# Ledger of designs, part 14: miniprotein binders against q96jn8r1131to1294

Target 1, 164 residues: q96jn8r1131to1294
Amino acid sequence: TLEFLENHGKNILLSNGNRTATRVASYNQGIVVINQPLVPQLLVQVRIDFLNRQWTSSLVLGVITCAPERLNFPASACALKRAAWLLRGRGVFHNGLKICEKFGPNLDTCPEGTILGLRLDSSGGLHLHVNGVDQGVAVPDVPQPCHALVDLYGQCEQVTIVNP

## First folded at step 13 (miniprotein)

Design U71
Fold by ESMFold2, fold request of step 16:
Structure U71 (fold): chain B 164 residues (1-164), chain A 93 residues (1-93)
Amino acid sequence: as target 1 above (164 residues)
Amino acid sequence: SDAFRLFFEARRIIERGGDPEEALKKAKEAFELFIKEGNLEFAAFTAVMIVELLKKLGKDPEEIKKWIEIAIELAEKAGNKWLVELARKLEKE
């Protein structure tokens, strides 16, 4: 069963059998990781449940390729300088460096109820899905194993793992 | 869910410096729904929020003590070490 890992940002409280992550304080310290690595044909999906529109930036999605169980997470995913590929706003970032200016929708404008998905294709390409629609390859060749990561940043206060 | 909407409504009131009686009402409603749903983690966390609001409002110390005990019991039942520590800190002020 897909769950958020017990090792997570300090401001996260897990519930619903660790399938729901809620940021219960501040605007950061909201990194969560899915407990199983991405494998071919596995689609990891989360629904945005609650947003606070007072903030301008929203959640970050991506993958990490280092073992997540004992990793010391920074306050924000954008500070990850190793083993990280992230979708933030409209951009794609590798280890803190923007590698693509525009990919998919602007995550900062996704409303409550949006379902965001991550999967690997047969070539190791990382795909973003938005409300069931494949947005194409965000990152062409991600090392395996990798784990899906969500940073409940700014606007984003709750996400829930949902089945495809 | 309705429980989380009430929870976040209470949180917004607290963050804006709004009326703590309004926040307390919503937090208690959220608490009841979290209990009904079996969401022990958020029942415990909401009980912590209720204690903080009761202290801010200068409410009866016996009522505050009862809510602290509720928060600790629920946090232990949830098996969440961070919540247990959070709830126990309420006793020490």
Scores: ipSAE 0.837, ipTM 0.930, lowest interface PAE 0.7, mean pLDDT 93
Fold by OpenDDE base, last read:
Structure U71 (fold): chain B 164 residues (1-164), chain A 93 residues (1-93)
Amino acid sequence: as target 1 above (164 residues)
Amino acid sequence: SDAFRLFFEARRIIERGGDPEEALKKAKEAFELFIKEGNLEFAAFTAVMIVELLKKLGKDPEEIKKWIEIAIELAEKAGNKWLVELARKLEKE
């Protein structure tokens, strides 16, 4: 069963069998990691449940290849400098450096109810899914094992893991 | 859920310096719904929020005590160490 790990940002409160992550304070410290590593053909999806439009930036979505159970989470995913591939806005980032300027929809403007998915293909390509639609390969070759990461940042106040 | 909607509304009222009485009303409503939904984590956390609101409003110490006890009990039932610590902290304030 897909769940968020107990090791998470300090402003996160997990509920619903650890399938729902809610940022209950501030605008940051909201990183969560899904327990099961991504394997080829496994689609992991989260739904944006609540947004606070006070902020401009929204959630960050991506993967990490380090051990998530022992990770000391920074205040935001953007501060991850190793073993991290992240989708922020329309950009793709690797270890804090932008490697793609425009990819898929702008995550900062995804409305509540949007379902975001990550999937590895047989070639190690990381795909983004939006509302069930494959947006293509965001990262062509991701090391395995890797874990899906969600940073409930800024606007994003709650997400829930959903089954495909 | 409606519970979360009320919860976030209450929180937003607090954050923007709105009427704490209104926040309290919404928080209590959210609490009841969380209980009905079996969401112990957020029932506990909302209870904490209620305590903080009651303190802010200078409400009856007995009511505050009651809600602190509720928060602690629910946190313990939830088995969430963070919530337990948070709830216990209320007793010291």
Scores: ipSAE 0.833, ipTM 0.923, lowest interface PAE 0.6, mean pLDDT 95
Fold by ESMFold2, fold request of step 16:
Structure U71 (fold): chain B 164 residues (1-164), chain A 93 residues (1-93)
Amino acid sequence: as target 1 above (164 residues)
Amino acid sequence: SDAFRLFFEARRIIERGGDPEEALKKAKEAFELFIKEGNLEFAAFTAVMIVELLKKLGKDPEEIKKWIEIAIELAEKAGNKWLVELARKLEKE
């Protein structure tokens, strides 16, 4: 059963059996991690429930490749300098460095109701799904085990884990 | 949900320095819906928001005390340590 870990950003309040994450203050401190590692054929999906358009940037989506249960998360996922592969805007980032300029849709423009999915393929490639549509390989070879990560940054105030 | 819509509407009013009476109305409506939905975490958190609004408005101390007790009970029932600490801080005069 997929849930957000209790170890999360300081501004997050979990609800709905830890399947809904809400940022209840500020614009950051909103990192959440899915409790089970990604395995091939597991599609982890979250729905964007609430946005605040006051902010320019929105959520970050990706994976963390180290054990997440006791990590001290930074204020924002972009400050993760180890063990992180992130999708932000249209860019792909590894440990804070942009490695791809354009991949998939611009996350900063995704509306409420958008369902974002992550899965690994059999070669360890990380795929993004948007509303059920595979966007292709964002990262060709992600170390395993890894966990899906969402940073409820800026515009993004609530996401919910949904079944595929 | 309608509960979260009302909750975020109240939050927007608070953030923008809007009318705290309007924020209080929306927060109370959200609270009732969170109770009906069994969302104890957000019923408790919204009760905390209601206390803060009542204090800002200089409302009846008995009403404020009632809402503090509600926030604590719901936070304990939710089993969330952070919420319990948040609600307990309201109790300290």
Scores: ipSAE 0.829, ipTM 0.924, lowest interface PAE 0.7, mean pLDDT 93
Fold by OpenDDE base, fold request of step 16:
Structure U71 (fold): chain B 164 residues (1-164), chain A 93 residues (1-93)
Amino acid sequence: as target 1 above (164 residues)
Amino acid sequence: SDAFRLFFEARRIIERGGDPEEALKKAKEAFELFIKEGNLEFAAFTAVMIVELLKKLGKDPEEIKKWIEIAIELAEKAGNKWLVELARKLEKE
């Protein structure tokens, strides 16, 4: 079953069989990683449960290719400088560098209830899904194995893993 | 979840410096719903929040003690070390 790992940001409290992540303090230190690696055709989805519109930025979504169990999480995903492909706002980032300016919907403006998904295709392309709709390849040729990462940052206060 | 909605509303009131009595009402309602839902982690955490609010409001020490005990018991039942530590610190304050 898909769950968030116990190794997570210090402001996260897990519940619901580790399927729900809630940031219970501040605006950062909210990184979580999903236990099962992304294999081709596996769709991993999280639902945005609660937002605090006080902040401008919202959650970051992406993948890491390092071992998640031993990862020392920084305060925010944007501080990851290796083995990281991230979607922030409308941008795609690799190891802290922007590799795409405008991709898919703006994650900073996704409302509560939005279901965000990640899937690898047979060629290693990383796809973003929004409410079940494939937005296309965000990152080609992602190394495997990789794990889905969610940074509950700024607005994003809670997400839950949901089945397709 | 209505429980979480109430929980976040209570937290927002606290963070914005709003009426702690209103926050307390919402926190207690959230607590009851978390218990009903079997969410031990957030029942425990909300109990801690209730203790903090009761202390801030200068409420009855006996009521405060009761909620501290509830927080500790639920934290232990949840098996979350961080929650247990958080709850036990309440006894020392």
Scores: ipSAE 0.830, ipTM 0.922, lowest interface PAE 0.6, mean pLDDT 95
Fold by OpenDDE base, fold request of step 16:
Structure U71 (fold): chain B 164 residues (1-164), chain A 93 residues (1-93)
Amino acid sequence: as target 1 above (164 residues)
Amino acid sequence: SDAFRLFFEARRIIERGGDPEEALKKAKEAFELFIKEGNLEFAAFTAVMIVELLKKLGKDPEEIKKWIEIAIELAEKAGNKWLVELARKLEKE
């Protein structure tokens, strides 16, 4: 069963069998990691449940290749400088460096109800899915094992893991 | 859920410096729904929020005490150490 790990950002409160993550304070400290590593053909999806539009930036979605249970989470995923591939806005980042300027829809403008998915293909490419539509390869040749990471940042106040 | 909607509305009222009585009303309503939904984590957390609102409003100490006890009980039932600690801090304030 897919669920968020107990090791998470300090402003996160888990509920619904750890399938729902809610940021209950501030605008940051909202990183969560999904327990099962991504394997080829496994589609991991989260739904944006609630947004606070007072902020410009929204959630960050990506993967980490370090041990998630031991990770000391920074205030935001953008501060991860190793073992991290992240989707923020329309950009793709690797260890804090932008490696792609424009990819897929702008995550900062995704409305509530949007379902975001991550999937590895047989070649190790990381795909982004938006409402069931494959947006293509965001990151080629992602090291494995890797875990899906969601940073409930800025606008994003709650997400829930949903089944395909 | 409707419970979460009310919960976030209550928080937003607080954050924008709105009427704490309105926030309290929404929080209590959210609490009831969380209980009905079996969401012990947020029932507990919402109870904490209710306590804080009651204190801010200068409400009856007995009511405050009641809600503190509720928060602690639910936090313990939820098995969430963080929530338990959060609720226990209310007793010391």
Scores: ipSAE 0.835, ipTM 0.924, lowest interface PAE 0.6, mean pLDDT 95
Fold by ESMFold2, fold request of step 16:
Structure U71 (fold): chain B 164 residues (1-164), chain A 93 residues (1-93)
Amino acid sequence: as target 1 above (164 residues)
Amino acid sequence: SDAFRLFFEARRIIERGGDPEEALKKAKEAFELFIKEGNLEFAAFTAVMIVELLKKLGKDPEEIKKWIEIAIELAEKAGNKWLVELARKLEKE
């Protein structure tokens, strides 16, 4: 079964059999990683449970290709300068640089209850799903193995892993 | 869940500098629901929040001591080292 990895951002408290991640302090230090690498046909989904709308930015969603079990996570995912492909706001970022201005919905405006999904296709393309609907390929040809990452940043205070 | 809704309502009151008696009431309600649900991690963390609110309100030291002991016990039952350290820190403050 899918769980968040015990190695996570310093402000995260895991609960619900490590399927729920809550940021319990500040606005950052909220990186979590799924305990299994993405493989074709595996759909990793999280539900946005709680938001604090006083912040402008919200969660970041993406993948890393570094082994996550002993990685020292930075304060925010946007500070990952290698082996990272991230969906933030409307943009797609690779190693801190924007590579696409607009893909899918604006993550900063997704309401509570939104279900966000990540999967790889057979060509290594990274797909975003929103409320069960495939948004297409956000990133072509991501190296494998790669690991699904959520940064509970700013507005986002809790997410829960849900079944497809 | 209703437990988390109450927990975050208490957190919002604290963050905006609202009435700590109102935050305490919501935190205690959330605590009871977290216990009922078997969510030991958030029962322990909410007990820590309750201690901090009781201290801010200048409540009876015996009541504060009782809640510190509750927080430590629940954190140990949850098996979470970070929560145990957080709860035991309350004894030294």
Scores: ipSAE 0.809, ipTM 0.916, lowest interface PAE 0.8, mean pLDDT 93
Fold by OpenDDE base, last read:
Structure U71 (fold): chain B 164 residues (1-164), chain A 93 residues (1-93)
Amino acid sequence: as target 1 above (164 residues)
Amino acid sequence: SDAFRLFFEARRIIERGGDPEEALKKAKEAFELFIKEGNLEFAAFTAVMIVELLKKLGKDPEEIKKWIEIAIELAEKAGNKWLVELARKLEKE
């Protein structure tokens, strides 16, 4: 079953069979990784459960291609400089560098209840899904295996893995 | 859930420097709901939050002791080492 790994950011508390991640302190140290690697045509989804609009930035969503169990997570996904493809706001980032200025909806403005999904197509393209709607290819060729990553940052205080 | 709503409201009160009595009220309500929901992790963590609020408010040492014991017990039942450590630290403060 899909669940978050026990190796996570320091301010995360897992619950609900490790399917719910909650940032219980501060605004950062909220990185979580889903246990099973992405495989082609499998849709992995998380729901935004709670937001605190005190902050302007919200969650970061993406994938990592290194071993997640041994990863020493930084305070934020922005500090990942290796083996990371991330969606922040409307931008796409690779190892901390912006590779696309505008893609899909602005993650910083997604309301509570929004369901965000990641899916690899048969060509290795990483797709973003929003409420079940395919937004297109965010990253054209992602190395495999890779794991879905969520950074509960700023506004985002809780997410839950949901089934399609 | 309603439990989480209350939990986050309590945290927001604390973070903005609001009334700790109001935060305590919401935290206790959240705790009861987490127990009913069988959410041991957050029942334990909320108990820790309650202890911290009680200490801040200078409440009865016996009540503080009670909630520390609750926090430790629930953390152990949850099997979460981080929570157990967090709860045990309360005894040293």
Scores: ipSAE 0.833, ipTM 0.923, lowest interface PAE 0.6, mean pLDDT 95

Design U71
Fold by ESMFold2, last read:
Structure U71 (fold): chain B 164 residues (1-164), chain A 93 residues (1-93)
Amino acid sequence: as target 1 above (164 residues)
Amino acid sequence: SDAFRLFFEARRIIERGGDPEEALKKAKEAFELFIKEGNLEFAAFTAVMIVELLKKLGKDPEEIKKWIEIAIELAEKAGNKWLVELARKLEKE
């Protein structure tokens, strides 16, 4: 049973058996982490449930390799300068450094109802899925164990874990 | 869900400085749906929102007190420490 971890951003309220994360204030403090590491054969999927289009930026999706139970999360995932690989807008970032200019769709324009998925392949490559369609390898050679992370940033006010 | 749609509509009104009576109507409708769905976390959080709106509107102190008690009881049933603290702060304000 995939759930969001109880250790999360300060503006998150979990519901629906910890499968739904809602940012209930401001535009940040919205980091959530899935309660199991990514392993081959595990597809983690979240649906974008609610957006506030008054903001320009939207959710960030990615992985961290630090154990998430003891982390003090920063206000936004962009401030993770260690052990983090993030998909933001159209770019891929490692520890704050852009390593790919364009990968997959622009996350800032994904509508409500979009299902975003993360999966490791057998070589440690991180794949993005969009509405069930594999977008290919976003990040090669991600160290294991790694943990799926969503930052309900800006536009994104609610996501729900869904089964593949 | 309809409960969350109404909840976020109320939030938008509050955030944009809109009519708090309109926000209160939507928040109360969302509250009823969250109760029906058994969503204790958001029933409690929405009750807190209702208290803040009632205070802003200068409503009857006895109505405000009843909603504070509702928020606390639901937060305790949800077992969420942050919600309990949030709701109890309403007693002191």
Scores: ipSAE 0.842, ipTM 0.930, lowest interface PAE 0.7, mean pLDDT 93
Fold by ESMFold2, look of step 14:
Structure U71 (fold): chain B 164 residues (1-164), chain A 93 residues (1-93)
Amino acid sequence: as target 1 above (164 residues)
Amino acid sequence: SDAFRLFFEARRIIERGGDPEEALKKAKEAFELFIKEGNLEFAAFTAVMIVELLKKLGKDPEEIKKWIEIAIELAEKAGNKWLVELARKLEKE
């Protein structure tokens, strides 16, 4: 079954059999990682459960291509300098550098109830799904194995892993 | 869930410096629902929030002691080391 790893950001409290991640303090220290690597047949989906609109930025989605069990996570995913491909706002980032200015919707405006999905295609391309709709290839050649990552940043206070 | 809605409503009141009696009411309602749902992690965390509100309000020391014991028991039952440390800290303050 898909769960968030016990190795996570310091402000996260896991619940619901480690399928729900809640940021219980501050605005950062909210990185969580899915416990299984992505494979072409696997769609990892999370629902945005709770937002605090006081903040202007929201969650970050992406993948890490190194083993996640022993990583020391930074305060925010955008500070990951190695082995990371991230979707933030409308941008795509590789190891902290923006490589695409506009891809898919603006994550900072996604409302509560939005279901965000990540999967690999048969060519190793990373796809974003929004409410069941494939947004296309965000990253064309993701090394495998890779793990899905969510940073419950700013607005985003809770996400839950949901089945397709 | 309804429990989380009440939990976050209490959190917003605390953050805005709103009425702590209203926050306490919502936190206690959230606590009961977390217990009913078997969400031991958030039952424990919400019990910690309740203790902090009771102390802020200057409530009966015996009620505060009762809620501290509840928080510790639930944190240990949840098996979460961070929650256990958080709940144990309430005894020292």
Scores: ipSAE 0.801, ipTM 0.915, lowest interface PAE 0.8, mean pLDDT 93
Fold by OpenDDE base, look of step 14:
Structure U71 (fold): chain B 164 residues (1-164), chain A 93 residues (1-93)
Amino acid sequence: as target 1 above (164 residues)
Amino acid sequence: SDAFRLFFEARRIIERGGDPEEALKKAKEAFELFIKEGNLEFAAFTAVMIVELLKKLGKDPEEIKKWIEIAIELAEKAGNKWLVELARKLEKE
């Protein structure tokens, strides 16, 4: 069963069998990691449940290749400087450096109800899915094992893991 | 869920400096729904929010005490150390 790990950002409260993450304070400290590592053809999806539009930025989505159980999470995903591939806005980042300017939809403008997915293909390419539509390869040749990461940042106040 | 909608509405009211009585009403409604849904974590957290609202409104100390006890009990039942600590702090404020 896909769940969020108990090791998470300080402002996160888990519920619904650890399948729902809610940021209950401030605008940051909202990083969560999904328990099972990504394997080829496994589609991991989260639904944006609630947004607070007083902020301009929204959730960050990506993967980490370090051990998530022992990770000391920074206040935001953008502060991860190693073993991290992240999607923020329309950009793709590796260890805090932008490696792609425009990819897929703007995550900062995805409305409530949007379902975002991550999937590894047989070649190790990381795909982004939006409402079931494959947006293509965001990151080629991602090291394995890796875990899906969600940063409930800014607007994003709640997400839930959903099955395909 | 309706419980979460009410919960976030209550938070929005608080954050915007709105009527705390309205926030309290929504929080209490959310609490009941969380209980019905078996969501102990958010029932406990919402109870904490209710305590804070009651204190802000200068409500009856006995009611405040009641909700503190509820918050602690639910937090313990949920087995969430963070919630337990949060609820226990209410007794010292």
Scores: ipSAE 0.834, ipTM 0.925, lowest interface PAE 0.6, mean pLDDT 95
Fold by ESMFold2, look of step 13:
Order: structure tokens, then sequence, then C-alpha cells
Structure U71 (fold): chain B 164 residues (1-164), chain A 93 residues (1-93)
């Protein structure tokens, strides 16, 4: 069963058997990581449960390729300068550098109820799914093992792991 | 769930500098629903929120003590060390 790791951002409180992550303070310190590495047949999905539209920016999705269990997370996923591939807003970032200006939807405008998915294809390409629809390859040939990451940033106050 | 809806409504009131009595009412309603749902983590965290609101409102020290004990007990039942530390801080404030 997929769960969020106990090692997470400082403003996160896990509940629902560690399948629900809630940011309970501030606007950052909200990084969570899925407890199992991605494998080509695994689709990891989270539902956006609660947003605060007061903020302009919203959640970040992606993968990390280093061991997450004892990693010290920064306040925001955008500060990850090593072993990270991230989707933020309309952009794709590698270790803090934008490598694609526009891919998939604008994450800053996804409403509550949106289901966002990550999976690897057989070539190691990272795919984004939005409400069950494959958006294509965001990142070719991601190193393995890697773990799915969500940063409950700004607008995003709660996400829940859901089954495909 | 309805519990989380009420919880976030209370949080919005607090953040916007709204009426702490209204926030307290919503927080107590959320607490009851979190208990009913067996969500010990959020029952404990909401009890902490209730204590902070009661202190802000200058409520009866005995009521505040009762809610602190509730928060600690639920945090311990949840097995969450961070929540236990958060709740125990309330005794010293």
Amino acid sequence: as target 1 above (164 residues)
Amino acid sequence: SDAFRLFFEARRIIERGGDPEEALKKAKEAFELFIKEGNLEFAAFTAVMIVELLKKLGKDPEEIKKWIEIAIELAEKAGNKWLVELARKLEKE
C-alpha cells in the first residue's frame, strides 16, 4: 500500500494511515515523499483535497533520485539542487534549473478534486497524468530508483493518495 | 470530509483576524467529527487549536486545562511524537 513517508516537511501532519498529507502552518515546509520507488507499472496518484486561493503559487510534483528516508528537506522543493526533477506551474525543473517552459497543465490553476499522477514508462520516462489522462513524457530517462514527491506549497493545503 | 471543511473554516477565521468565538465554535464541531471518524491525529491537533483559542478569549483556566489533557491523551493514542510535544508545550504557556 502506498503511503507518505514519515520523513517529511516540518509543517506537514499525516493522517488516514499516512495516505493524507495536510500542511497545518504557513505556506511552505510541505514536502512529502511516497514510501515506495516508482517502477514502470506503478501509477502514483494524489487528489488535491483543499486549496487556499489566497496564494498565487500551488503544489509542486516530481521525483527525487536519492534515498528519501533520512534526507533533510528544504523549505520548498524549488530549493532542491541535487537529484530532483520537478513540475511547477507550467515548467519542468532539474536540480533548480528550468529545462522546459511549458508541459502539461498549469499546476497553479488545478482545482480541488484534481487527481495528479506520476509513473515511469519502460524507457524511464516520467509521465504526468491529469484526471486519468496521460500528458506525455515530462522528463526522459529518469535515473532509478526514484521516489514521487509532492510539495504542498502555497495554495495547496491537503492531498490524498488515491488508487488508480 | 465535513470535519476538515470545518477545521479549515476555523483556520481561515484565525488567519484573517476574525472572531475567535466563531473559530472556536467551528473548531469544536470539527473536533467532534474527527473523534467520530477516528482521526486521532486531527482530533489532537484540533484540540491544540481549541486551547489556543480559549487562551486568546481569556476563558476559564479549568476548561483550558481539560482541553490540554485531551490534546495530550489523543496525541499519545495517535502515536505521534510531534503532536505530543506540541500539546505538552501548552502546559507551559
Scores: ipSAE 0.832, ipTM 0.929, lowest interface PAE 0.8, mean pLDDT 93
Fold by OpenDDE base, last read:
Parts: structure tokens; sequence; C-alpha cells
Structure U71 (fold): chain B 164 residues (1-164), chain A 93 residues (1-93)
């Protein structure tokens, strides 16, 4: 089953069989990684459960290609400078470099209840799904294996892995 | 989850320097709901929050002791080492 790894940001408390991640302190140190690597056609989805709108930025969603069990998590996903493809706001980033200015909906404004999904296609393209709707390829040719990453940052206080 | 809603509200009150009595009320309500939901991790963590609030409010040492014991017990039942350590620290403060 899909679960968050025990190796996670310092402000995260896992619950619900490690399917729910909650940031219990501050606004950062909230990175979590899903245990199973993304393979073609596997749709991994998380639901935004709770938001604190006092912050401007919200969750970051993406993938990493390094070993997640050994990853020393920085305070935020934006500090990942290696093996990281991230969706933040409407931007797509690779190792901190913005490779796309506007893609899909603005993650900073997604309301509670929004279901965000990641899926690799047969060509290695990383797709973003929003409430079950394929938004297209966010990142082409992502190396495999890779793991889905969620940074519960700023507004985002809780997410839960949900089945398609 | 109503439990989490109450939990976050309590935390926000604390972080903003609001009324600790109100935070305590919400935390206790959240605790009961977490117990009913079988969420041991957050029952334990909320118990820790309650202890901290009780200490801040200068409440009865016996009540504080009771909640510390609850926090430790639940943390152990949850099997979460971090929570156990967190709860044990309450005895030293």
Amino acid sequence: as target 1 above (164 residues)
Amino acid sequence: SDAFRLFFEARRIIERGGDPEEALKKAKEAFELFIKEGNLEFAAFTAVMIVELLKKLGKDPEEIKKWIEIAIELAEKAGNKWLVELARKLEKE
C-alpha cells in the first residue's frame, strides 16, 4: 500500500497508517516522501486536508530520484538542488531552476479537498492530475526510479494519500 | 476530521498568543475525538499539548501529572519513539 516513509521532515507527524501527514509545528520542515516509486501508469494522489491561509505559499509537489530513505531533508523542498523536479505555485522547477513559468493550477491557491496526483507515462513524462483531471506533462523524461514528494509548506498543514 | 480542526485551532491560538483557556478547551475536545477515532498518535500529541497548556495556566499539579501519564501511555501504545521522548520530557520540566 502507498504510505509516507518514516524518514520525513522534523515537523511532520504521521498517522492513519502513515497515510496522513500533518505538520504540527512552524511553517516548514514538512517534507514527506511516498514509499513506492513511481512506475508508468501508477497514479499517486494526495488530498489537501487542512490549510492555514495566514501564509502565502502552500505545498510543493514533485519527485526525487535519490534514495528517499537516506535523504537528509532540508527545511523546504526548494532547497533541494539535486535530483528534484518540483511543482510550486504554477512553476515547474528542476534542482532549483525554473523550467516552466506557468503550468496547471496554482498550487498556492488550491482549496482544501483538492486531490493532487502524479503519474508517469510510458515515455517518462510526469503528469499532474487535479481532482482526477490530467493536466498534461509537467516534466518530460523523468529518470526512474523516482518517488513522489510532498512538502507541507506554509499553508498546507495536512495531506492524506488517497486511492484513485 | 473535526478532531483535527479543533487541534489546529488550538495550535493557532497558542502560536498567536491567544487565550490559553480557549486553547485548552479545544485541545481537550480534540483529544476526546482522537481517542474515539483511534488516532493514538494525535491523541498522544494532543495530550502533550494539554500538559503544556495546563502548566502555562498554573493548573493543579495532580491534573498535570495525570495528563503526562496519559501522554506517555498513548505514545507508547502508538509505538512512536519521538512521541515517547516528547512525553517523557514533560516530567522533567
Scores: ipSAE 0.832, ipTM 0.923, lowest interface PAE 0.6, mean pLDDT 95
Fold by ESMFold2, last read:
Parts: C-alpha cells; sequence; structure tokens
Structure U71 (fold): chain B 164 residues (1-164), chain A 93 residues (1-93)
C-alpha cells in the first residue's frame, strides 16, 4: 500500500493512514515522499484536494534518487540541488536547472480534483499522467531507484494518494 | 471533505483577522466531523485551534482546560508526538 513517508516537510500533517498530506502553516516546508520507489508498472497518483488561490505558484511534482527516509529536506523542492528531477509550472528541472521549458500542462493552474500521476516506463523514462492521460516522457532516463515527491507549495494545501 | 472545508474556512477567518466567534463555530463543526470520520490527527489539531480561539475570545478557563485535555488525549491516541507537544504547549500559555 502506498503512503507518504513520516520523514516530510515541517509544515505537513499526515492523516488518512498517511495517504493524505496537508500543509498546516505558511506557504512552504511541504515536501512529502511516497514510501515505495517507482518501478515499471507502478503508477503513483495524487489528487489535489485543497488550493488557496491567493498564491501564484502551486505544487511541485517529481522524483529524487537519494534514499528519502533520513534526508534533510529544504524548505522548497526547487532548492534540491542533487539527485532530483522536478516538474514545476510547465518546466522540467534537474538539480535546480531548467532542462525543458514546456512539458505537459501548467501545474500552477491545475484545479482541485486534478489527479496527477508519476510512473517509469521500461526504459527508465519518467511519465506524467494528468487525470488518467499520459503526457509522455518528461525525463528519458531516470536512475533507479527513485522516489516520487510532492511539494505542497503555495496554492497547494492538501493532496491525497489515490489508486488507479 | 466537508470537515476539511470547514477547517480551512476557519483558518481563513483567523488568518484575515476576522470574527473569532465565526471561526470557532466552523472549527467546532469541523471537529465533530473529524471525530465521525475517525481523523484523530485533525480532530486533535482542530481542538488546538479551538483552544486558541477560546483564549482569544476570553472564554471560561474551565472550558479552555477541557479542550486542551481533549486535544492531548486525541493527539496521544493518534500516536503523533508533534501534536502532543503542540497541545501541551497550550497548557503553558
Amino acid sequence: as target 1 above (164 residues)
Amino acid sequence: SDAFRLFFEARRIIERGGDPEEALKKAKEAFELFIKEGNLEFAAFTAVMIVELLKKLGKDPEEIKKWIEIAIELAEKAGNKWLVELARKLEKE
């Protein structure tokens, strides 16, 4: 069963058997990680439950290849400078550097109810799914093992792990 | 969920400096729904919010003490050390 790890950002309170993450303060310190690495055939999906539209930026979605159980997370995922591939807005970032200007929809405009998915294909390509629709390969060859990460940043106040 | 909608509505009122009586009403409704859902983590956290609102409104100290004890009990039942610490800080303030 997929859950968020107990090691998470300082402003997160987990609930619903650790399948729901809520940011209970401020606009950052909201990094959560899924408790199992991505493997081919595993689709990790989260639903956006609550947004605060006061903020301009929203959640960040991606993977890290460092073991997450004892990692010291920064205040925001965009500050991850090692072993990280992140989807933010429409951009794809590797270790803080933008490597693709436009991939998939703009995450900053996704409404409540949007289901976002991550999976690896058989070649190690990282795919984004949006409401069940594969957006293609965001990153062609992610080292394994890698771990799905969500940063409940800005607008995003709650996400829940959902099964396909 | 309706519990979280009420919880976030109460939080918005608090953050904007709105009417704490309205925030308290929504927080108590959210608390009851979190209990019914078995969401012990957010029942405890919402009880902390209720204590803070009761203190701001200058309510009866015995009512405030009761809600602090509720928050601690729920936090312990949830097995969440951070929530227990948060709730116990209310005793010292």
Scores: ipSAE 0.771, ipTM 0.905, lowest interface PAE 0.9, mean pLDDT 93
Fold by OpenDDE base, fold request of step 16:
Structure U71 (fold): chain B 164 residues (1-164), chain A 93 residues (1-93)
Amino acid sequence: as target 1 above (164 residues)
Amino acid sequence: SDAFRLFFEARRIIERGGDPEEALKKAKEAFELFIKEGNLEFAAFTAVMIVELLKKLGKDPEEIKKWIEIAIELAEKAGNKWLVELARKLEKE
């Protein structure tokens, strides 16, 4: 089953069989990684459960290609400078560099209840799904194996892994 | 869930420096719901919050002791090392 790994950000408390991640303090230190690597046609989805609109920025979604069990998580996903492809706001980032200015909806404005998904196609393209709708290829060729990463940052206080 | 709604409301009150009595009320309600839902992690964590609020309010030491024991017990049942450590620190403060 899909679960968040026990190796996670310092402000995360896992519950619901490690399928729910809650940031219980501050605005950062909220990175979680899903246990199973992405394989072609596997859709991994998380639901935004709770938001605190006090902050401007919200969750970051993406993938990492390094071993997640041994990763020393920085305070935010934005600080990942290797082996990371991230979606934040409307931008796509690779190792801290913006590689796409406008992609999909603005993650900073997604409301509670939004279901965000990641899926690899047969060509290694990483797709973003929003409420079940394929938004297209965010990253054309992602190295495998890779793991889905969620940074419960700023507004985002809780997410839950949900079945497609 | 309603439990989490109450939990976050309690935390919001605390973070804003609001009425700790109101936060305590919501935390206790959240706790009961977490128990009913079988969410041991957050039952334990909420118990910790309750202890902190009771201490802040200068409430009855016996009630504080009661909730510390609850927090420790639930943390152990949850099997979460961080929660266990967090709960055990309460009796030293």
Scores: ipSAE 0.831, ipTM 0.922, lowest interface PAE 0.6, mean pLDDT 95

